# Designs tried in a protein design chat: VHH binders against ORC1-type DNA replication protein 2 (cdc6-2). Part 3

Target 1, 379 residues: ORC1-type DNA replication protein 2 (cdc6-2), of Methanothermobacter thermautotrophicus (o27636)
Amino acid sequence: MKGDKRRDIRDILLHDETLFRNMNAFDPDYVPENYRYRESQMEALAVCIRPALRNGRPVNAVILGSCATGKTTAIKKIFEMVESTSEGVVCCYINCQLHTTRFGIFSQIYSKIFGHQPPETGVPFSRIYQTIMQHLASEKRALVVALDDINHLFYSKNANKVLYDILRAHEVFEGVRTGVFAVLSDIEFRYALDKNVDSIFIPQEIVFPPYTREEVFNILRDRVRVGFYPGVISDELLERITDHTMDTGDLRYGIDLLRVCGNLAEADASPVIGEEHLERALKSTGPVNLIHTVRTLNENEREFLRILADAGEDMTAGALYELFRESTGSSYSSFNRIIEKLEFLRLIDTRLTGKGVRGNSRILIPRFSREDLRRCPGF

## First folded at step 11 (VHH; from t7 with F101L)

Design u2
Fold by ESMFold2, last read:
Structure u2 (fold): chain B 379 residues (1-379), chain A 121 residues (1-121)
Amino acid sequence: as target 1 above (379 residues)
Amino acid sequence: EVQLVESGGGLVKPGGSLRLSCAASGFTFDDYAMAWFRQAPGKEREFVSAITWLGSTKYADSVKGRFTISRDNAKNSLYLQMNSLRAEDTAVYYCAADEGLYYDFGEYDYWGQGTLVTVSS
């Protein structure tokens, strides 16, 4: 018999010892003290901002790399360093998954400058914009805006307006100096800007390549040193976690495995993370990229994915719509909007079944497995 | 209900002048950038001129020095003074409004129905 080491639920709730020295080390938004393997990228970001510190205009940049290659961390680090050096540069990081409209983007800039959000109603965009730009001009402050996952502004059709309003502000507000760091996690994403936006957004390209296995191991070990007490996890187990992380290509998966293993060991009242904890964590932890993306979906969109995943094969749009309508009662126009959104988020692909036929004859191809989807919250 | 109503179009000889007006209602005019766009037959709509709520102006290269955009906030009206007119200025002229900066691309929130300007000898 193999013993089941499960604990009483009350013991889990009332656990009185911890393996974590700093649980935050395993959070998605953690900014490490020892940020390694991106020295050339950090230098490139610094030279883009440097003119702003010397009364010049920042250089625009496009930051390219798949998820979990350190792009967001690098931006947060450089902004932190700039803010510690000078109050003459406003550094504003904006997650475009959360702020998809012109008003939303500039509300975040406003909040960064003034310490509170503008009124959500009753104030026209032009006045919020004017207040921002007049402040920058009068206080002689440059503005650098990082638009993380900028592809969402293209989806919402806000990209041209946002970039124009930031980068051409100097034409109306004399002395204003602005720059944009556009961040793209989907390296296959192609975008088109209006020519009058494109002509002023001439960015330096900064590439964040995938980490090597050695780099992944060392990054995870650094997180262990910060996040766990000494001796909580062996290097041997860390090697295994590194291998699983490399299989996914997503550093966040390895960091999440560490967190889950720690929680499981605590629940077992174990002084260390053992093989059994890793085995349990591997069964329960889904791919971080899929989890991250599906959390942005509404219930109808999630039902779409469930039906597609349960089919076990590629399915025509017509066949899926029949099942989807039965389950949700949604119109075909709503269904088609979901296809467009899921294709944009790169959760599905479409393939035409014949010449000149469109719409419900398309083949819908998931970019995920049923097993991976079942590990996501809400599935 | 937002309305933009253009007027003042007509037939004019090359080298002549014409003044277009756009009457705006249904929004706070003082909070909007205003623009003129034009569309010649068989061509795409193109930017002509724009003016911010602060009075800053922008002109397409093809009209700079010949056209003057202005606004009268007390009358909720936008104007385009067109001088030294050429045959290539023949188009339907549209009034547009947006709360953003003076965009020289066609992503304005509100549009009029247009007024025809014909420049012919």
Scores: ipSAE 0.766, ipTM 0.939, lowest interface PAE 0.8, mean pLDDT 86
Fold by ESMFold2, look of step 11:
Structure u2 (fold): chain B 379 residues (1-379), chain A 121 residues (1-121)
Amino acid sequence: as target 1 above (379 residues)
Amino acid sequence: EVQLVESGGGLVKPGGSLRLSCAASGFTFDDYAMAWFRQAPGKEREFVSAITWLGSTKYADSVKGRFTISRDNAKNSLYLQMNSLRAEDTAVYYCAADEGLYYDFGEYDYWGQGTLVTVSS
């Protein structure tokens, strides 16, 4: 048949021509040397930290913006700059999706200060906390903690304790100066703190708005210049990738399209990325946020999603519970807690059908497609 | 098995004094912040006082100057000396423990069953 000229794996591995001069430019973890279009946000972050460099208390901040608007990059850049100019400010970045407990968060702070993890056995939280705060007091060092994706601490019921322990430390450890940068990736999320925590967390709000189309194009073009050899992709094709990126509202999608297009062109032994490679990449790219979020789920929660996806239609909570209990043996109270968690993670929506018996009157609506879920690991 | 057992409650006239005790077991007392909360009938539980493992103290405004919190680590015991008692102090008093700082909100890990204090003529 015409056009089915797939190369075997040996041909791909032995491909002497590569389109990538720096594949890392397309990695999710890549931090560009030239960080564009966030000058006012960078200035605002610097103003929040500046008092800490002058024996004052850092200003707390809430950093707001949808995913992939540059929040994490901005924080990492400002922390690098502060630490390169002063030993008097400890800057600790923490991903709250990875570190969801009070102990975990303070273990990361401990590691930042001391260069090694605290002992894993026999050391209570209070001793780790005391060691951190006594060090900050005795060495006259301020602490700035960035809590990235802090919404996960609200799910885990750790937010009030963590914020209190950081921000009220000065009451017990004289001279300690602390500040928090709370980062929210879901702009629809509204946090609620206990009043006694809210009174000490009075943050400056720093907003990372969506990039404009021109900004997205230029960001992607900068990645092309770093990551591909000259002439690998046309500006016309890059415009199309920009349009698809704008449709999703997620810069990471555009960067991933570039990576996939490059890989497909190499597999075809093509010297350039063509329209056919983009069309294939568009069919193969899965939802990055869904994959990352489902990794945090336990087996019962994953089974909940499988059952909901297999229905192929919106289901009432009552109908889903009957299938879920048959599969897992879980109680109705456990089932309801899963609904709360999945709604908090923005994996499902609920809608009331009207008056009815308790939870059985709700319709459960997935925020994902069956195909997208089945492409996630473990589904 | 963690246990917090309050004692020392009772009936007292306005202006009088009581001393509450909380005996702790099942955890390393020296590593915990300890607190007193109270709940009057039909009302929400409210913060009274707390003390860290280092001895730093915090008091609700309504009891400051009249109540004194203390701890004896050798006896694994928490105390609340309540002076100049008022009718509004009538409540069930609860002992609480947590490894964090002295929270003035009710997210402590461990709670006792409570002891009743009644301030009445």
Scores: ipSAE 0.761, ipTM 0.937, lowest interface PAE 0.8, mean pLDDT 85
Fold by ESMFold2, look of step 12:
Structure u2 (fold): chain B 379 residues (1-379), chain A 121 residues (1-121)
Amino acid sequence: as target 1 above (379 residues)
Amino acid sequence: EVQLVESGGGLVKPGGSLRLSCAASGFTFDDYAMAWFRQAPGKEREFVSAITWLGSTKYADSVKGRFTISRDNAKNSLYLQMNSLRAEDTAVYYCAADEGLYYDFGEYDYWGQGTLVTVSS
C-alpha cells in the first residue's frame, strides 16, 4: 500500500539519497576554514610564535577556557598557518589525556619530527630526547609544543619534568629554541610548579571565554552549510540544537547532535531532518564532556563513580570505600588516589564532616547527575 | 635492581676537602643524568649539583666555585669534589639518577642511601 516502507540494513547502506555534502564537517577534529569569534586569541597566539619565525625563541602561553571554546581549533589553525609559511618551526599538538607521561609526550614530538614512532623497547628516554634536540639544533628549527589538557601531567606528576626538559633544552643543546602552549580547560585550576620550572615558564595568558548563544548558533550554522545540502535542517531545529548546546556548555555536543540527526534521517530515508530525528538523537547522545572525561578512566575508577552515583546522597569516603573494596579488592591508598584524581578532573568534590572537629572524614559529592552518567558508555 | 651507593663522607675541618663517590649499578649509566642532593639535620633536602649524560653541569649557587661534579662512565661512577668546606656544608649527601635533564628539583627516579659529611673541629 501507499506509504509502506521496507527498511532493512542493506537498503540503508545502498540508499542513493544522502543528506551530507561533507560529513567531515561534523568530526570533532574538523578545523573549519571560516574560524569565527576568536580573532584576538588567534592574534595573541601568532605573536607568541612570531619570534620563532625570526630566529628567536617562541613566547610561552597559558591558554584558558572551558571545554569546546575553540582552544584546540585555534591552536591547530595557527600551527597549520605557521607550517605553511616556514619549515623552520616544528609545531606539535599533544593531547595530554592520551599522553600523560614524559616518555609519551616526547614520543609524540619525535613522531612529529621524524614521521614514525621511536623504538618502544630498549631505548631510554634520554636517547629519544637527545635525538629530538640534536635535530632541532642541527636543522636550526624551533619547537612549539601545545600541551592540551595539561592538568593531566600535573596529576601524573610529570609536569615539572616535561616543562623543564622542553624549556631548558637550550642549556645543553646550543641554539635550540623552544616554547610551550599550556592549555587548561578549567579557568579556576591553579597549578603549582617547582620554583625552578616556574622561573622559566613565564607565559602570556590567553583567555577563551564561553561563546554566546548567538555565536554558538552561527558556528553550528556554518557547520550545517559545509556539512549538509541546502534545506536539510530548518533554522527552528538549529535553534533547538543551539539551546541544548548552551545547556551543556560544550559546542561538540551540538556538532554531534547534527551528525546523529543526519544519520537518523538517512536511515529513515527522509530528505530532511525532522523533530523526530532530534528527539531520538537527544535520547542516544549524552553530554560530550562527561563522556569524554569518563573514557580516560580505568575500570576501578569507573566502579568508584558507579557506586557514588548509586548512593544518591551524602556519602562519606569511609562508607564508599567499604563498597568499593567489596567490588574491587583495592587498598585504601589506591582508593585515596582515585579520590584525588577524580577531584582533580572536577568529577567530584570533597567536604569535611563536622566542621571544626579534628580528624573528620570527607563527604564525596558528585559534580554530575546519575542520568548524565547513565548516558556514558559502560555505565 | 637499580642501586646507587655513596661513599667518601667523613669528618673534615673547615677549609678542608673531600671527594664523594657514587657507584651505580642496575642500569645503563651512560643514559642517565646524575645529581647530588644534601640534607642537613632538621632541614629540607636541597640540590647541590648535577651532570647530564653529555657532560653538561649545573651547580647550586651556594656551592658554585667550591664543588666540582664529574662522572666516569667506564666505572659507572659519579663524583663530587668538595673544596673550601664550611660548617654549613654539613649534611647527608645523596646520589640521584634520572633519564631526563639535570633537574635541580627532587623528582629523580633513583636515590642512594646517603653518606654523611661533617665539617667541624
Scores: ipSAE 0.772, ipTM 0.940, lowest interface PAE 0.8, mean pLDDT 86

Design u2
Fold by OpenDDE, look of step 11:
Structure u2 (fold): chain B 379 residues (1-379), chain A 121 residues (1-121)
Amino acid sequence: as target 1 above (379 residues)
Amino acid sequence: EVQLVESGGGLVKPGGSLRLSCAASGFTFDDYAMAWFRQAPGKEREFVSAITWLGSTKYADSVKGRFTISRDNAKNSLYLQMNSLRAEDTAVYYCAADEGLYYDFGEYDYWGQGTLVTVSS
């Protein structure tokens, strides 16, 4: 009866032995030194920026690919390279999940250029915009803006305006040179642009296909090499992690799985990651896509999902609103906006039921289990 | 409350002139781009002209050389001088405002109720 020596939490915390060589290697935002399997895409991105390095206008691009195909990493890497090569080009990466307003987007650009945020209060958008464009013109610096997950701007109905403001800046500010990298997970949004914006955007299409199994394995292996000490994880176990990763279609899942396994093994004071750790990790890890998506949600949106998860699988919009209002004090308009957003994000489904005293009631259905939702950080 | 109120519409003969005005209130006029749109009966709303907060202007090809957009920030007013009017210029003219650059598409934050311009012999 080998007594389950519940390691004292203190002992776990103070354990000097770590399996991790570099924990950051398992961070979703980690940019690997060797970015493999996207050479053609990287080249294409470079070609788009090349004119800007020669006092020309950068070429616009649409970057297409499913989630976790390396689009973000590629863009960040190329931007780093460009900025290291020339001070004449400003590269600004913007996550449109986090920044959906024009003010927010241009505040990011402002911050990139000036190293600090614009004043939050009292400064109109026009001043921020003008300051940015005047600076670029005066300093003869080109601007390349990557709008990652630009579909969120379509949802907020700011996509056309933001694109227009960037692309047509030269009409108002002489000498301004701007380009846009629009990153899309869904090609359908490409067709949602206003015709006038579409006529000026004229992007090169750069496609990021899904990683092959071999590529996924190698990518994960590289993460293991950087993130763990040698011998911590076997190739056999890595193969299994790769298989699970492929099942999800999300590389981030595999990376997170490795991290979780490592943490579990350390907690067990094991020098290696074993099958038992993988099994436990699989039980504890929700869909990574869900986790990432939920992380981008604001407090009210998360609260909406919590209420929905707690109430059961199916709830009428009216019933949910009552609970939501009680919890957040939000308006019905705000509530509806949340529904639309969550539906857009594929977190919930909506169904019209013909049966209701007060007309067609909308039923809200979570796409994920309660358990999965609860596994999301911040939920 | 934000308000845009158009005025100056009316009946005019072909070749005639008309000046439209838009009075703005409820927002900082100086920080907004302003625009004119028009909608003829049975047609879609179309861009006519726009002016930025810096005074940069844009015109539709159909009105270029005939129409002039201007603004008076002290009066919170937008103007459209229409010369050499044609029958095809007959429409309801709308004033619009937006915080961003001028747009030749109809995504503006604020809209007026419109004023009717009729060009007829």
Scores: ipSAE 0.779, ipTM 0.929, lowest interface PAE 0.7, mean pLDDT 88
Fold by ESMFold2, fold request of step 14:
Structure u2 (fold): chain B 379 residues (1-379), chain A 121 residues (1-121)
Amino acid sequence: as target 1 above (379 residues)
Amino acid sequence: EVQLVESGGGLVKPGGSLRLSCAASGFTFDDYAMAWFRQAPGKEREFVSAITWLGSTKYADSVKGRFTISRDNAKNSLYLQMNSLRAEDTAVYYCAADEGLYYDFGEYDYWGQGTLVTVSS
């Protein structure tokens, strides 16, 4: 049998003892069964959606709170509850950090309804939009769209069009009922809508205040109970993780520390998470934002990053496209959309070589190291 | 590549009529909402009327009942029939196109150069 030079990675993967009963509990997309400390916010969201269940129009909302105060979880919980109650309301959650254009937003809505993406080329926006709205009208379904981090639609100058197209659909497609939950993580952000959009977007305001330390501890403990077998981590270590979490102000950091500690303990063949695992996790959590961002990318976008990382030098968009097309068969139009998305996600920078206005002359600069990328799933 | 060319403007007396045309090229006309905007001297550009690719129409309150928007997809042309013209209708009229719904704000993707309509005694 042939030996493999990477046996240490294989040993990690083949280890037969695990601390995790449900590793998904530490996924940023996880929606907990026991979602706590937001009962009044959950009630307010339910009141906004309730008319849609009664053949009426949903009430629009603006959801305000700093990062990791539970806004996304609350929206996902409410959407899950509504969808378990009725087929008559389509609930669509969209991260506007990832989907910044009119076409992108409505492609997500399309995918939610039909179970597959629309064709990315050759189909005009108006036809995708028409298909969505005709479905809602014919099936008598309301639509509620959560636009998470909606500030990105303002930065891309798409906000007025997106809100208008969602909220005025009833004027062209009889019987369509729509509502928007606009989510803002920067509570100091102020937006200005065109007056003709502002007049139809009359939202209820729902505020998610910061969690207290005790609330953070209890939230993390709930994740431990779901994600680890009993006895894997002590309350004393959890208190320390809570303190580090409060220092960052971001619950996601604490949840990720739990995940990393668990992985480190498994790699050590330890039946429990110890102090040494936490100390190592604290030193090694630097790339967590890269890992989370990369998880949202499709295979073509991942291949783009692999090619760029392998170059080791400044590479023009034209040069990268030749390698990318050979590997993926993608059009230049699709390639350019990838550049725009990756630049927006702060994964790459572009600069002109000082010549022309042609996109092929742009230099593409990674904001990540190849080592950091290799630590990401799928690389 | 995309072009919108307005025509049909001119001088007309109060109470008169004009028909504006907008010839479109460089895109699939049937997939676009089309609109008319106008800008009077010293004023900001304002919405006049719009029509979707499905034929649904919208009018500014100031022109409703007097103006009629229409489209001829076979000729890739947009029209505005303006009746009972008033001095306040004096403006440069612009044709606009977008793949979205019929916006009554000025964020259309494509614009023409405009045609002047003067309503005066």
Scores: ipSAE 0.769, ipTM 0.939, lowest interface PAE 0.8, mean pLDDT 85
Fold by OpenDDE, fold request of step 14:
Structure u2 (fold): chain B 379 residues (1-379), chain A 121 residues (1-121)
Amino acid sequence: as target 1 above (379 residues)
Amino acid sequence: EVQLVESGGGLVKPGGSLRLSCAASGFTFDDYAMAWFRQAPGKEREFVSAITWLGSTKYADSVKGRFTISRDNAKNSLYLQMNSLRAEDTAVYYCAADEGLYYDFGEYDYWGQGTLVTVSS
């Protein structure tokens, strides 16, 4: 009767022996010191910024690639390099999933420049904008803005305005030098810009192709070297993790899988990551895409998904709205925006049914169960 | 409630002059860029002129040198002085407002109902 020694949570927490050398190496936002396999893309990005280092205007760019192809990491790394070499260039990375309004975008720029957020209340956009541009002009600093997942700005109908405000600033503020890196997962971006904005954006195209299996393996191996102590994980197990990663087409999945395996092994007081840990990790790790996507959702968006998932069946838009409104107090316009966003993110499906007396009713279809969503942090 | 009310439209002979006005209410006027657009019968709405909150101005090529945009922040008013009017200038003129720069495209947050300008001999 080998007693189920339920290790006291305290014992788990106080166990001094960690498998992790550097846990941050398994963060999706981790920027490796040696960023391999994207040299050409990194060079292209550098070429776009180079004029700014010489008192010129940076070249605009469209960065294209599927999810988890290293676009974000590449941009962050280049920005870090640039800022380390010159104080004359300000680089601002913005995730447009998180910031969808013009005010939000420029608030991020403001924060980057001044080290603090603009006042939340009472300051109009024009003042924030003016403060930013005047500062850049007076300090003779160029601005490069990376708009990651810029599609979200198109959905909010702010893309043209944001781009115009950044790129045309020099017309109002003498000496201002600005550039934009637009990051997209889909090529259809060009068709969505106003012709007047398109005429000024004139971007260099930089493509991030999917990683090969070998590249994925090596990248994960590098993360293991940095993140774990030697001998914690075998190459054989890493090969298996690589295979699972390739099945998802998302490098972030593999990185997260390593982290989860490490945590499980540590919890078991195992000095090594074993097959049993991988099996458990695979069961616990929902589609990484889901986890990452859900993390980017605000409270109302999560509530929407929760309501739909709890229903366990397809719902009419009207029915869901009643529940949603009761829960959040949100307007119908806000609700519709959420539908569009969640559909775009492939968190839900929608179908139009012709049979409604008052016009086409929209049916909302959950793609994920409540259980799946609960596996997502924050949900 | 935000309101933009255009006035000053009417019938004028070719070569004549007309001054349009736009009265703004319901928002802080001095923090907004203002613009004029026009739409001729059977044509798309087109950009005419815009002015930033700092007083910088932009004009369409078709009206450059003939039209002058101005603003009076104390009166919450936008103006368009139109000189040397042509038959081609016949259109409904709209006032628009936005917090950003002087956009030459039709994405403004607020719009007026328009005022008709007819240039006819």
Scores: ipSAE 0.826, ipTM 0.956, lowest interface PAE 0.6, mean pLDDT 89

